# Designs tried in a protein design chat: VH-VL binders against q0atu2. Part 163

Target 1, 119 residues: q0atu2
Amino acid sequence: MLDKKARIRTSREYRNVFEKGKRLSGRFLIIYYVENALDNNRFGFITNKKIGMAVIRNRIKRQLRAIVREYQGQVKNKHDIVLVARAGIGKSSFEGMEKDYIAIMKKAGLFARNANKID

## First folded at step 9 (VH-VL)

Design q37 (framework fv_dusigitumab)
Fold by ESMFold2-Fast, scan of step 9:
Structure q37 (fold): chain C 119 residues (1-119), chain A 122 residues (1-122), chain B 111 residues (1-111)
Amino acid sequence: as target 1 above (119 residues)
Amino acid sequence: QVQLVQSGAEVKKPGASVKVSCKASGYTFTSYDINWVRQATGQGLEWMGWMNPNSGNTGYAQKFQGRVTMTRNTSISTAYMELSSLRSEDTAVYYCARGLGYDSGEFYFDYWGQGTTVTVSS
Amino acid sequence: QSVLTQPPSVSAAPGQKVTISCSGSSSNIGNNYVSWYQQLPGTAPKLLIYDNNKRPSGIPDRFSGSKSGTSATLGITGLQTGDEADYYCGTWDSSLSAGYVFGGGTKLTVL
């Protein structure tokens, strides 16, 4: 679960991330990310019609939020991050989405430590 | 329909361990967290932790860190909660519950198991 | 002791209205949505309200929820004898040292 301060809420906030942020593409996900002026991270999620029917899009969005929640403690503070699901994500497993998320966050340099490190 | 069915009552000696099971049906097991909540006799609800059945990752309440282990077997859609170093104050009903609220960014429990009574006595 | 404070008991006659309060802090109720659970004698808890004020399918509109600042309220109108139960509020604590927290529970007696 993500508390309400950890969510990108308005179309203006999403637009800011798209316009000023960096873009990185994974197999199933694209992230757009930018440093914010807050003391916390915020996440946004986008699923489009090319993914599939509403029930599939809703499942994907729910699963992505679960993944983000699970790894939120590893994400470098002060970033707005938008996850955009690619068309092929509808055929991926939960594990496939999770691995893709970890890979792109590491590539973006957004994990404060190695996500796979035993602590 | 969604069901969570737990294992039967257990009686244990102090210092022993107990492992409670929770078998899920009627939904995709790997898509929702399983949480564990206990209730001591005449007391309120106490959250113990969550387990992600897809990854196996867990989060435990501070009070139970070092004594609790939450696992799953995805091939039989079953979650497990093992509590070690049992004491009389661990006598309680233990519930598994499905975690929901990902879409809203919040957390709540929409379906609960029937509960497993664990009695710790000499 | 629970992190969220509820009155230990409330009572009223059939057909009347009761409210049950749940008080917390900014790290829990103040930052997160609140849920309410009903526990009938000898049974597992049942989700009654989620996301502060939403009802799951099958829960009658006699049950309502609200949240203001760091406090939440469960309202029950048209009380029935079948409403005698323990009621618990619950929410996530945003602190990294905590997780999901429940109120201490309120026993509702229908006189």
Scores: ipSAE 0.007, ipTM 0.550, lowest interface PAE 14.2, mean pLDDT 84

Design q38 (framework fv_dusigitumab)
Fold by ESMFold2-Fast, scan of step 9:
Structure q38 (fold): chain C 119 residues (1-119), chain A 122 residues (1-122), chain B 111 residues (1-111)
Amino acid sequence: as target 1 above (119 residues)
Amino acid sequence: QVQLVQSGAEVKKPGASVKVSCKASGYTFTSYDINWVRQATGQGLEWMGWMNPNSGNTGYAQKFQGRVTMTRNTSISTAYMELSSLRSEDTAVYYCARSLGYDSGEFYFDYWGQGTTVTVSS
Amino acid sequence: QSVLTQPPSVSAAPGQKVTISCSGSSSNIGNNYVSWYQQLPGTAPKLLIYDNNKRPSGIPDRFSGSKSGTSATLGITGLQTGDEADYYCGTWDSSLSAGYVFGGGTKLTVL
């Protein structure tokens, strides 16, 4: 659901975000983020085996992409952002993940407008 | 052999600043975060923040936000923690400690410096 | 005050077993991996257990960890006089923007 231009795809690009970016932790998510030289935002998603089996990890990735897409217009331009799912995320609801995402993005100063007024 | 070696004891007056160093060896300095943890005499451990030595980015505990600055010099594999506006309650042993930041919820301190005693008195 | 609750002290005789509890909430222990640290008098803390139940190289198997719900436990079997120390649990608190939290510490006395 995210445009392919809005996705971080290469290991080199992920490494750049981890090595040069800021880190902020939420309830279910850790974000790493850095300003890029592009005019668009790019997102990466990491789920490791401690979360659970592949079926659970794939569900989490799919749900995180849906959340990111929904709030894409509120994110400040020119950032590469990697979302890392924490071990406890497999027990979270979709709503719980969404609330955590909004909270962490606000704390990072990455939202360009008030996310509570999505209209 | 991984080692973190800290600077020597400091005695400061209230209102002064102190800057503690932590020199890393035995690993790639830029691949692990450096954290700072303090311990007042007879008290428990208190986490102050982390610093990514590759990027220079930091995250500070709310209690220390506005008073603490964590930096590094990659050419000499050394991390620094500067605490300003010192009060008597800041009298403590300050430790640097190494952590991994890449794993989902697996944040822990595998190697620690020996500690730096900071005494704030008039 | 500490966010994670530990008993202030525990005691046991050499050769016995002792357990040290660490109680938290869903935002910390319930949602994250727990670590345990040993601090001998006058020394820096040392990592004993990470990822709830794993030992670093050099830590004897007498030390074990477990986690259930919002609580964690450090177990020490075959207690030795050299185990007399302060023990701290620690974990990330997911509700904080940049928040590692430690338990208040438990003084283990080997009688």
Scores: ipSAE 0.005, ipTM 0.564, lowest interface PAE 13.4, mean pLDDT 84

Design q39 (framework fv_dusigitumab)
Fold by ESMFold2-Fast, scan of step 9:
Structure q39 (fold): chain C 119 residues (1-119), chain A 122 residues (1-122), chain B 111 residues (1-111)
Amino acid sequence: as target 1 above (119 residues)
Amino acid sequence: QVQLVQSGAEVKKPGASVKVSCKASGYTFTSYDINWVRQATGQGLEWMGWMNPNSGNTGYAQKFQGRVTMTRNTSISTAYMELSSLRSEDTAVYYCARDYGYDSGEFYFDYWGQGTTVTVSS
Amino acid sequence: QSVLTQPPSVSAAPGQKVTISCSGSSSNIGNNYVSWYQQLPGTAPKLLIYDNNKRPSGIPDRFSGSKSGTSATLGITGLQTGDEADYYCGTWDSSLSAGYVFGGGTKLTVL
């Protein structure tokens, strides 16, 4: 689970990322990202009703947080990043979501060149 | 069920401060922002600001900067809005409202408190 | 003066259809999702529409929303006397004085 200091919590903060940030689409994920003025990265997670019922959306959110936590050390510092789950993510495996996350973060230039997951 | 219950009516003199409370129940208090909106008699709705109950972070409308403070006590699921240096123009009904925009990343208010009437008169 | 412009009043007979407009600019409606709120006399506002055109649970389908460019509209069909209320549009404003903004409100009278 991510520490609450590393989470985007308010709708205003989410809206700031959506309006001022860059957007990149992967197979199962869309990311919106913008530099922040803090000493750390913050992550937001959106699993809208198109994904499925609450139990599925909550499972996906937990899995995405686990993936983000695992790779947090490889993310360039001082960014607000929102992950939006696309329709169809509920049919993906954990490994499939993880691979998509790594791919889009690398495309965005947000991962360090030699990106390894942290223990 | 989701409820926001506000403190009772207040009568204040110009220059005083007022602190309105909003007690949340029926959901995880720290998961949704609380916004404050006021309405003068016969007038429209005016947004004052938002408060994140998890982090304590706030954002205030420019008009209220320097006069408003939004806080919370997570142990009792209660949000507070304190407005200082009161003027007669601050006479209004003050509402707290929950922001359910988290899931879609949008800003909208799905549940509202019943309102607190604040009267400022000399 | 409100940042978002609504007509001050609208009226129609039971069973009829009305539309309420909400006009803004690129910094608010043009770049952001619009919500609509209903306020019955003496009560707190109630969410009617969010994300331009979506209804919360419990809101009948005779209420609808739409957005085009820098304007939004609330549609109400099959008017009932219980629909007499003030209606407000609302959205985020992304300008230098960033914050949530409401329209001036429209009083709906069912004659």
Scores: ipSAE 0.006, ipTM 0.559, lowest interface PAE 13.0, mean pLDDT 84

Design q4 (framework fv_dusigitumab)
Fold by ESMFold2-Fast, scan of step 9:
Structure q4 (fold): chain C 119 residues (1-119), chain A 122 residues (1-122), chain B 111 residues (1-111)
Amino acid sequence: as target 1 above (119 residues)
Amino acid sequence: QVQLVQSGAEVKKPGASVKVSCKASGYTFTSYDINWVRQATGQGLEWMGWMNPNSGETGYAQKFQGRVTMTRNTSISTAYMELSSLRSEDTAVYYCARDLGYDSGEFYFDYWGQGTTVTVSS
Amino acid sequence: QSVLTQPPSVSAAPGQKVTISCSGSSSNIGNNYVSWYQQLPGTAPKLLIYDNNKRPSGIPDRFSGSKSGTSATLGITGLQTGDEADYYCGTWDSSLSAGYVFGGGTKLTVL
């Protein structure tokens, strides 16, 4: 689980990411992302009804939080990032979701460390 | 049998634009990104950008930002790369390539088009 | 100039072995997988190695890859005249701009 400080929780904050952020689509995921003025990254998760019933949506949301938590140290600081699950994600494996997340974050320029970062 | 077939050679004047096509067959076109790479005569490979054929989203190398546009037409499984404001230094062979990096969360190009020669001369 | 450094040329006789180096930084090779591409004269590049050390179907086991820290190496054993080609390493880089980068290329001459 991600701690409360690393989560986007208010409708206003989600709206800010959607209105001012950039968007990139992967195979199973869409991300919206924008720089924030905080000392940390914050993540939001959206699993809409097109994915399936609540039990499926809740499973996907838990798996995405686990993936984000595992890789949070590789994400460039000071971003608000919203992950939106696409309809087909319910048929993906955990590993498939993980690989899609890594690929899309790298394309966004958010994931790989740079030469000026302390390892 | 995966194939990427590119359009024929082009000769352009400085300041013109060129649009190269890349027709995919043998796989689901929308499942893998298309990347564009160029190579001047006797020189190395230079990455230009990626294009997601499902969404139409793109990412361009900084050097080409503002001059390159990558698009697709999913009904004919064809990717396009348009380079504007051509200079003599843009004379090169331009390749399209399929990105199979999804399996590792990375980028690598498993199939390449045959190349399109673009010559920019007065 | 290339972000990834390769020797411009290497030479060996048929049956011998050769290694080609590729040197980068923590923002590219250090944090990402490396691929190798073979380009025979007058042809498009061909994927030779991906994920540092994996071979696509159809690539013989005389070709191998490895990675240590910020450097990668392509190994070729049992050299054949048909191996005469340019070899490029490639990886993702996020330092100055998020994108793919190639090494400068190494021309392998066999005999």
Scores: ipSAE 0.023, ipTM 0.702, lowest interface PAE 7.3, mean pLDDT 87

Design q40 (framework fv_dusigitumab)
Fold by ESMFold2-Fast, scan of step 9:
Structure q40 (fold): chain C 119 residues (1-119), chain A 122 residues (1-122), chain B 111 residues (1-111)
Amino acid sequence: as target 1 above (119 residues)
Amino acid sequence: QVQLVQSGAEVKKPGASVKVSCKASGYTFTSYDINWVRQATGQGLEWMGWMNPNSGNTGYAQKFQGRVTMTRNTSISTAYMELSSLRSEDTAVYYCARDFGYDSGEFYFDYWGQGTTVTVSS
Amino acid sequence: QSVLTQPPSVSAAPGQKVTISCSGSSSNIGNNYVSWYQQLPGTAPKLLIYDNNKRPSGIPDRFSGSKSGTSATLGITGLQTGDEADYYCGTWDSSLSAGYVFGGGTKLTVL
């Protein structure tokens, strides 16, 4: 579970990311992201009724939070990021969602790069 | 200031098609879905469908499947609703409306266009 | 017919309280958030209540919403002449023909 301070919690905060942020689309995910004035990252999650029934949407939300938590150490600091699930996400595996998240975050330039070492 | 501005009134013959436009301003067009809702004179609101301006994905009410097409042009922040094979009972005011639900389970229309009157008459 | 049932009309005098009901089923109101829309004569609908009981900015607290089981209620206290309008409930229907559904509307007359 993400720490309370790492979550976007209010309608106003979501609106700020949508209005001022950049958007990138993956296969199963769309991210909206903007630099914040805090000392940490915050994440928001949207799974709307168009994806499917509540049980499916709640499963997707839990899986996306788990993915974000696992990779939060790689995310460049001081960003508000909202993940929006696409309609097709309900048919994806956990690995498929994870792979899409990594790809879109790299494309956005939001993942810190690791240097390759060759002798 | 969020605004949805619709095209002007149309008069069509039975069997024709009509294409209504809805130009968005004051927000990021691709961040919110556009829905279409119609209302015959003195009657209630009837939902027709939603369109995601980012992906182009749509969902139509069963009653309109096969006759309605919802599209967009992101370069001019404009949504379109085309209804074909028009009948007299399609005479109504057609509204576009923004879907402001950004939390799981929310689905509501926070801003509406002014409406476009479509009259189908011989 | 409308999927959600509302009374066709309601009336009261200025200063009084009115309630407008909206009845559905487990696939719509029972499983999903309810919104309310106000339509003044000759105008487009306006969002009045969302997420069962939340008010957009600019909507006075005289307007309230609630939901219990498969029914929702709109309450208006301190009724004013400017409240004379048609009121519609709306929600998502999660059935196989899934989509947004509206109630039939309630005409509020301020005496």
Scores: ipSAE 0.013, ipTM 0.622, lowest interface PAE 8.2, mean pLDDT 85

Design q41 (framework fv_dusigitumab)
Fold by ESMFold2-Fast, scan of step 9:
Structure q41 (fold): chain C 119 residues (1-119), chain A 122 residues (1-122), chain B 111 residues (1-111)
Amino acid sequence: as target 1 above (119 residues)
Amino acid sequence: QVQLVQSGAEVKKPGASVKVSCKASGYTFTSYDINWVRQATGQGLEWMGWMNPNSGNTGYAQKFQGRVTMTRNTSISTAYMELSSLRSEDTAVYYCAREPGYDSGEFYFDYWGQGTTVTVSS
Amino acid sequence: QSVLTQPPSVSAAPGQKVTISCSGSSSNIGNNYVSWYQQLPGTAPKLLIYDNNKRPSGIPDRFSGSKSGTSATLGITGLQTGDEADYYCGTWDSSLSAGYVFGGGTKLTVL
């Protein structure tokens, strides 16, 4: 689970990211991101009804939180980042979502170092 | 068969702008990012930036910030790179190159255009 | 000046083996996968190796790649005259000047 301080919690905070942030689209994900004045990063997650039924949306949201948590150490500090799942994400594998997240974050210049894991 | 076909050679004066085109065929244009790489005569390869043809989003190398603009026209599967305030050191061959897209999670260029020679001289 | 360091030239006889090195830092090769590109005279570059050691379809197994720490190596066995070209390594740089970076290139001459 992401720490409470690492979560975007209010409609006002989400609106700020959408209105003032940059937008970048991946295959399954869209990110909106803006620099913040805090000492940490904050993440928001949106899985709209176009994705599918609640059970699918809840699975996707859980998987996205797990991915973000796994790679949070690679993200450049002082950013509010909102992940919006695209309609097609329901047909993606966990690995597909993870690769898309890594690729889009690298393209946005938000990864301070490569997110690839060494096992 | 994947092809990237670039516009013809250009001769420009210092201070002018140049716009190079790259027409894609043989694949779904919006599914793969286009990168631009240049090479001055007898010199190495220099990355300029990337452009996502689906979203229109771009990222530019720091050296070219403020002088380069990368765009596309999806109806004709064509990418563009415009470089302004040209100097003699901008004389180079400019390449467009396809990146496999976000699916790979990695950056590399699998298909390249033939190159466009841009000469900046007075 | 290139961010990634390659020898300017390398040479060997037909049938021999050559290796081309590519040296970087933790922010580029140390953290990211490396690709290699071949450029024949008067032509656009061609992808030889991606993800450190993988070959695209159509690239012969005489070409190989490896990575150790902050350095990468391109190996060519059974050297042929048609291998005379410039070879470039490339990778993402994760530093504050983030972007894709190439090595300075290595001119391969076959005797």
Scores: ipSAE 0.006, ipTM 0.578, lowest interface PAE 13.0, mean pLDDT 85

Design q42 (framework fv_dusigitumab)
Fold by ESMFold2-Fast, scan of step 9:
Structure q42 (fold): chain C 119 residues (1-119), chain A 122 residues (1-122), chain B 111 residues (1-111)
Amino acid sequence: as target 1 above (119 residues)
Amino acid sequence: QVQLVQSGAEVKKPGASVKVSCKASGYTFTSYDINWVRQATGQGLEWMGWMNPNSGNTGYAQKFQGRVTMTRNTSISTAYMELSSLRSEDTAVYYCARDVGYDSGEFYFDYWGQGTTVTVSS
Amino acid sequence: QSVLTQPPSVSAAPGQKVTISCSGSSSNIGNNYVSWYQQLPGTAPKLLIYDNNKRPSGIPDRFSGSKSGTSATLGITGLQTGDEADYYCGTWDSSLSAGYVFGGGTKLTVL
């Protein structure tokens, strides 16, 4: 579970992302994203039954939240981002979803310049 | 007065596509989102998605993602909903509805079209 | 099955009062405003209540709404034969299948 403050929860918040946001498609994911006024990032997640049975959807849900949490510190601040799972995601590996997420976030310009730390 | 007038009844074969129109009048078309809702005979209301006529942005119910496309033509104040790969389960009355919650970010539908009956049969 | 639960039917005599419940969860009613829609036989739905308890212009005050926690209620007083209709609650659902959802509908019969 992401921190409550990092989650998109209301119809107003989802509507703002869809109406004012930009859309970018990956292999397994679509993102909608828009700048917010809150000084923190918030994430929403969308799946549906055509991905597979409840066991598969619950796995996807957990894995997407884990990926988002793992890379949360690399995302440029002040954004609301909604992740939509595409039908093919049900057959993806964890690594496949992770790579798709990184690729689309970089393409969107949402990853900070120095996301990877060099010591 | 505000009106949403929909296109006439359609009969389609399984596997075909249908495109329903919704012509708006009596208000600034680009100021309010259009939502699409369907209802099978004797059954309840099912939300399909929304379309912003100013930006062209859409949000679809996930059940219809990949089969539905919502568009508009602002020069004639008309919204469109196209549903592809039709099956008998898609037999329903399809409604367009104006959403006045746009400015507040809420969803509620104050004016509805009269409905378009779509029948999918062999 | 709908994610918002309504009783399938309710009935009462002219002049009486009825209430129609709509039960959801924290991902829908608990976090969002509720609307109610009336559908007379053979017609398109009509907005009765928005923002939990507000009436659009032209809706008489005998129609009322309320929300408590994850449930909403539509109240109708002074029932008239013209109130025979299906009634639907509606709200946004912000769970993993985010979108607008309707209750299953309640058929009101005025005896």
Scores: ipSAE 0.007, ipTM 0.589, lowest interface PAE 10.9, mean pLDDT 84

Design q43 (framework fv_dusigitumab)
Fold by ESMFold2-Fast, scan of step 9:
Structure q43 (fold): chain C 119 residues (1-119), chain A 122 residues (1-122), chain B 111 residues (1-111)
Amino acid sequence: as target 1 above (119 residues)
Amino acid sequence: QVQLVQSGAEVKKPGASVKVSCKASGYTFTSYDINWVRQATGQGLEWMGWMNPNSGNTGYAQKFQGRVTMTRNTSISTAYMELSSLRSEDTAVYYCARDTGYDSGEFYFDYWGQGTTVTVSS
Amino acid sequence: QSVLTQPPSVSAAPGQKVTISCSGSSSNIGNNYVSWYQQLPGTAPKLLIYDNNKRPSGIPDRFSGSKSGTSATLGITGLQTGDEADYYCGTWDSSLSAGYVFGGGTKLTVL
């Protein structure tokens, strides 16, 4: 799990990222991102009804959190980042979601180095 | 002006492989997925898979898993579909098609290549 | 056979209205947007309708789409001889293994 200080938690904080942030899209993910003043990164996750039933949406959300946690050490400091799952994500494997996340974060210039597991 | 231009007709023997190309122009190649769809003579459309030109990620229909490989070369905005272990039943027109852009969560094919006829005969 | 069910053929005279049905399930049409494709003889398919009822640039308003529950319908009014073609519905299947699925196609004869 990501700790509390690494999570975007309030609707006001989500709204700030959507209104002021940049947007990039991948195959299964859209990210919105903006620099923050907190000296750490925060992540938000949105899975909407277009993805499918609640069971699928909750599984996707858990898998995205696991992916973000795995690669959090490679993300440039001081950003609020919201991941929005696209309708087609329900057909993706965990590995497919992971590869899409890496690709979009690299395209955004948000990875401080190559996206390999650090252990 | 979006355009997808495919390679020419192929005649292959059973057991061979075929590689079809699809050259994209008029848009940012890495922003839209490429799908492959085939159509046997007198039959309907059959989806084969998708390829994300930015990431290289692919997803294949179960029927083609293990026989199909979808790749791209971003320097020339070209997608490829290679089908191996060809059978007479693989005789079809093969189409590449552009998926909806990254601005939408919905998937549909807005532009199609002209098709490549692949004939598999002994 | 095809995951989505369409009638194999429909026919009508010029100037008439025709409707083509497409039936699926909750994992495809029930949960996802439907598109329609027109294939004139000897040509590649062409997008006619996307997101259930929207037309791309260049598609005349004689073509319309609708969706109700697990079924979708393509409507063509003011039928013209140039509309003679095969019509396919298509959508994503939300089950984890499926991907994109097409209907079996409907041959429209104008005469």
Scores: ipSAE 0.008, ipTM 0.554, lowest interface PAE 12.6, mean pLDDT 84

Design q44 (framework fv_dusigitumab)
Fold by ESMFold2-Fast, scan of step 9:
Structure q44 (fold): chain C 119 residues (1-119), chain A 122 residues (1-122), chain B 111 residues (1-111)
Amino acid sequence: as target 1 above (119 residues)
Amino acid sequence: QVQLVQSGAEVKKPGASVKVSCKASGYTFTSYDINWVRQATGQGLEWMGWMNPNSGNTGYAQKFQGRVTMTRNTSISTAYMELSSLRSEDTAVYYCARDWGYDSGEFYFDYWGQGTTVTVSS
Amino acid sequence: QSVLTQPPSVSAAPGQKVTISCSGSSSNIGNNYVSWYQQLPGTAPKLLIYDNNKRPSGIPDRFSGSKSGTSATLGITGLQTGDEADYYCGTWDSSLSAGYVFGGGTKLTVL
């Protein structure tokens, strides 16, 4: 579970990320990201009805939050980041989602250069 | 059946304000964003902004910031768009349109109101 | 000028095929879903295509959409006189201070 301080909580904050942010698409994920005026990172998660039934969407959201939490120490500070699950994500394994997340964060330049991976 | 029904035509003088209403029916009002789009005679479509009926949060196109206010009354499933400091260039048909939900990562207007003609003349 | 570029007009005879282009940039079409709207004279716009290539219930399969890079295309086959209308593409623009953007519109005339 992510701390409340690290979560995007309002639709206004989500819309601000979409309006002002940059977009990068991965295999199963799209990220929108923008620098914020806070001293911490915040994450948002979107799993729309195209993903599947509520049980599947809720599983995906929980798994994405776990992945983000595990790698939060590697993310460059002062960013609002929204993860949008693509339709194909329901067929992905946890490891597949994790690898896609790492790949897109690296491509976006959002992982700190000297960050160490947790073994 | 999803339906958006807008208020009737308005004639205003320069400097006045106009408030257009959009009454929703046939779906859960708070589950979908309402957007406002205008069209001057013989011109194209111009997006003005969005309003989330659950939270009341809004986002306005830069051009209209400071002049537009988008609100709602959830008890009667009605959205409002108020445009102030009217100019002759604001003469247009104003549409409300249902967005499937910005928070869903989708951006398209699946149902539209019939339009409200606003004429600004001195 | 519109952020998304469409030809101002297109024409064809009944039964023929017509295509309408919509050109944008990486911040809009290149990164987001494209929708198409039909506006018959004196009426509100109607959704024709969403998510680049999907049709709402009630839209016949002779209407199709596609997207490649920073451009989108609306295709209409088996053209009918009732198709005479203005057609608009639309998408979200992710650049600062943008929002939803429409193409300038294309007037389809059925000769």
Scores: ipSAE 0.007, ipTM 0.562, lowest interface PAE 12.3, mean pLDDT 84

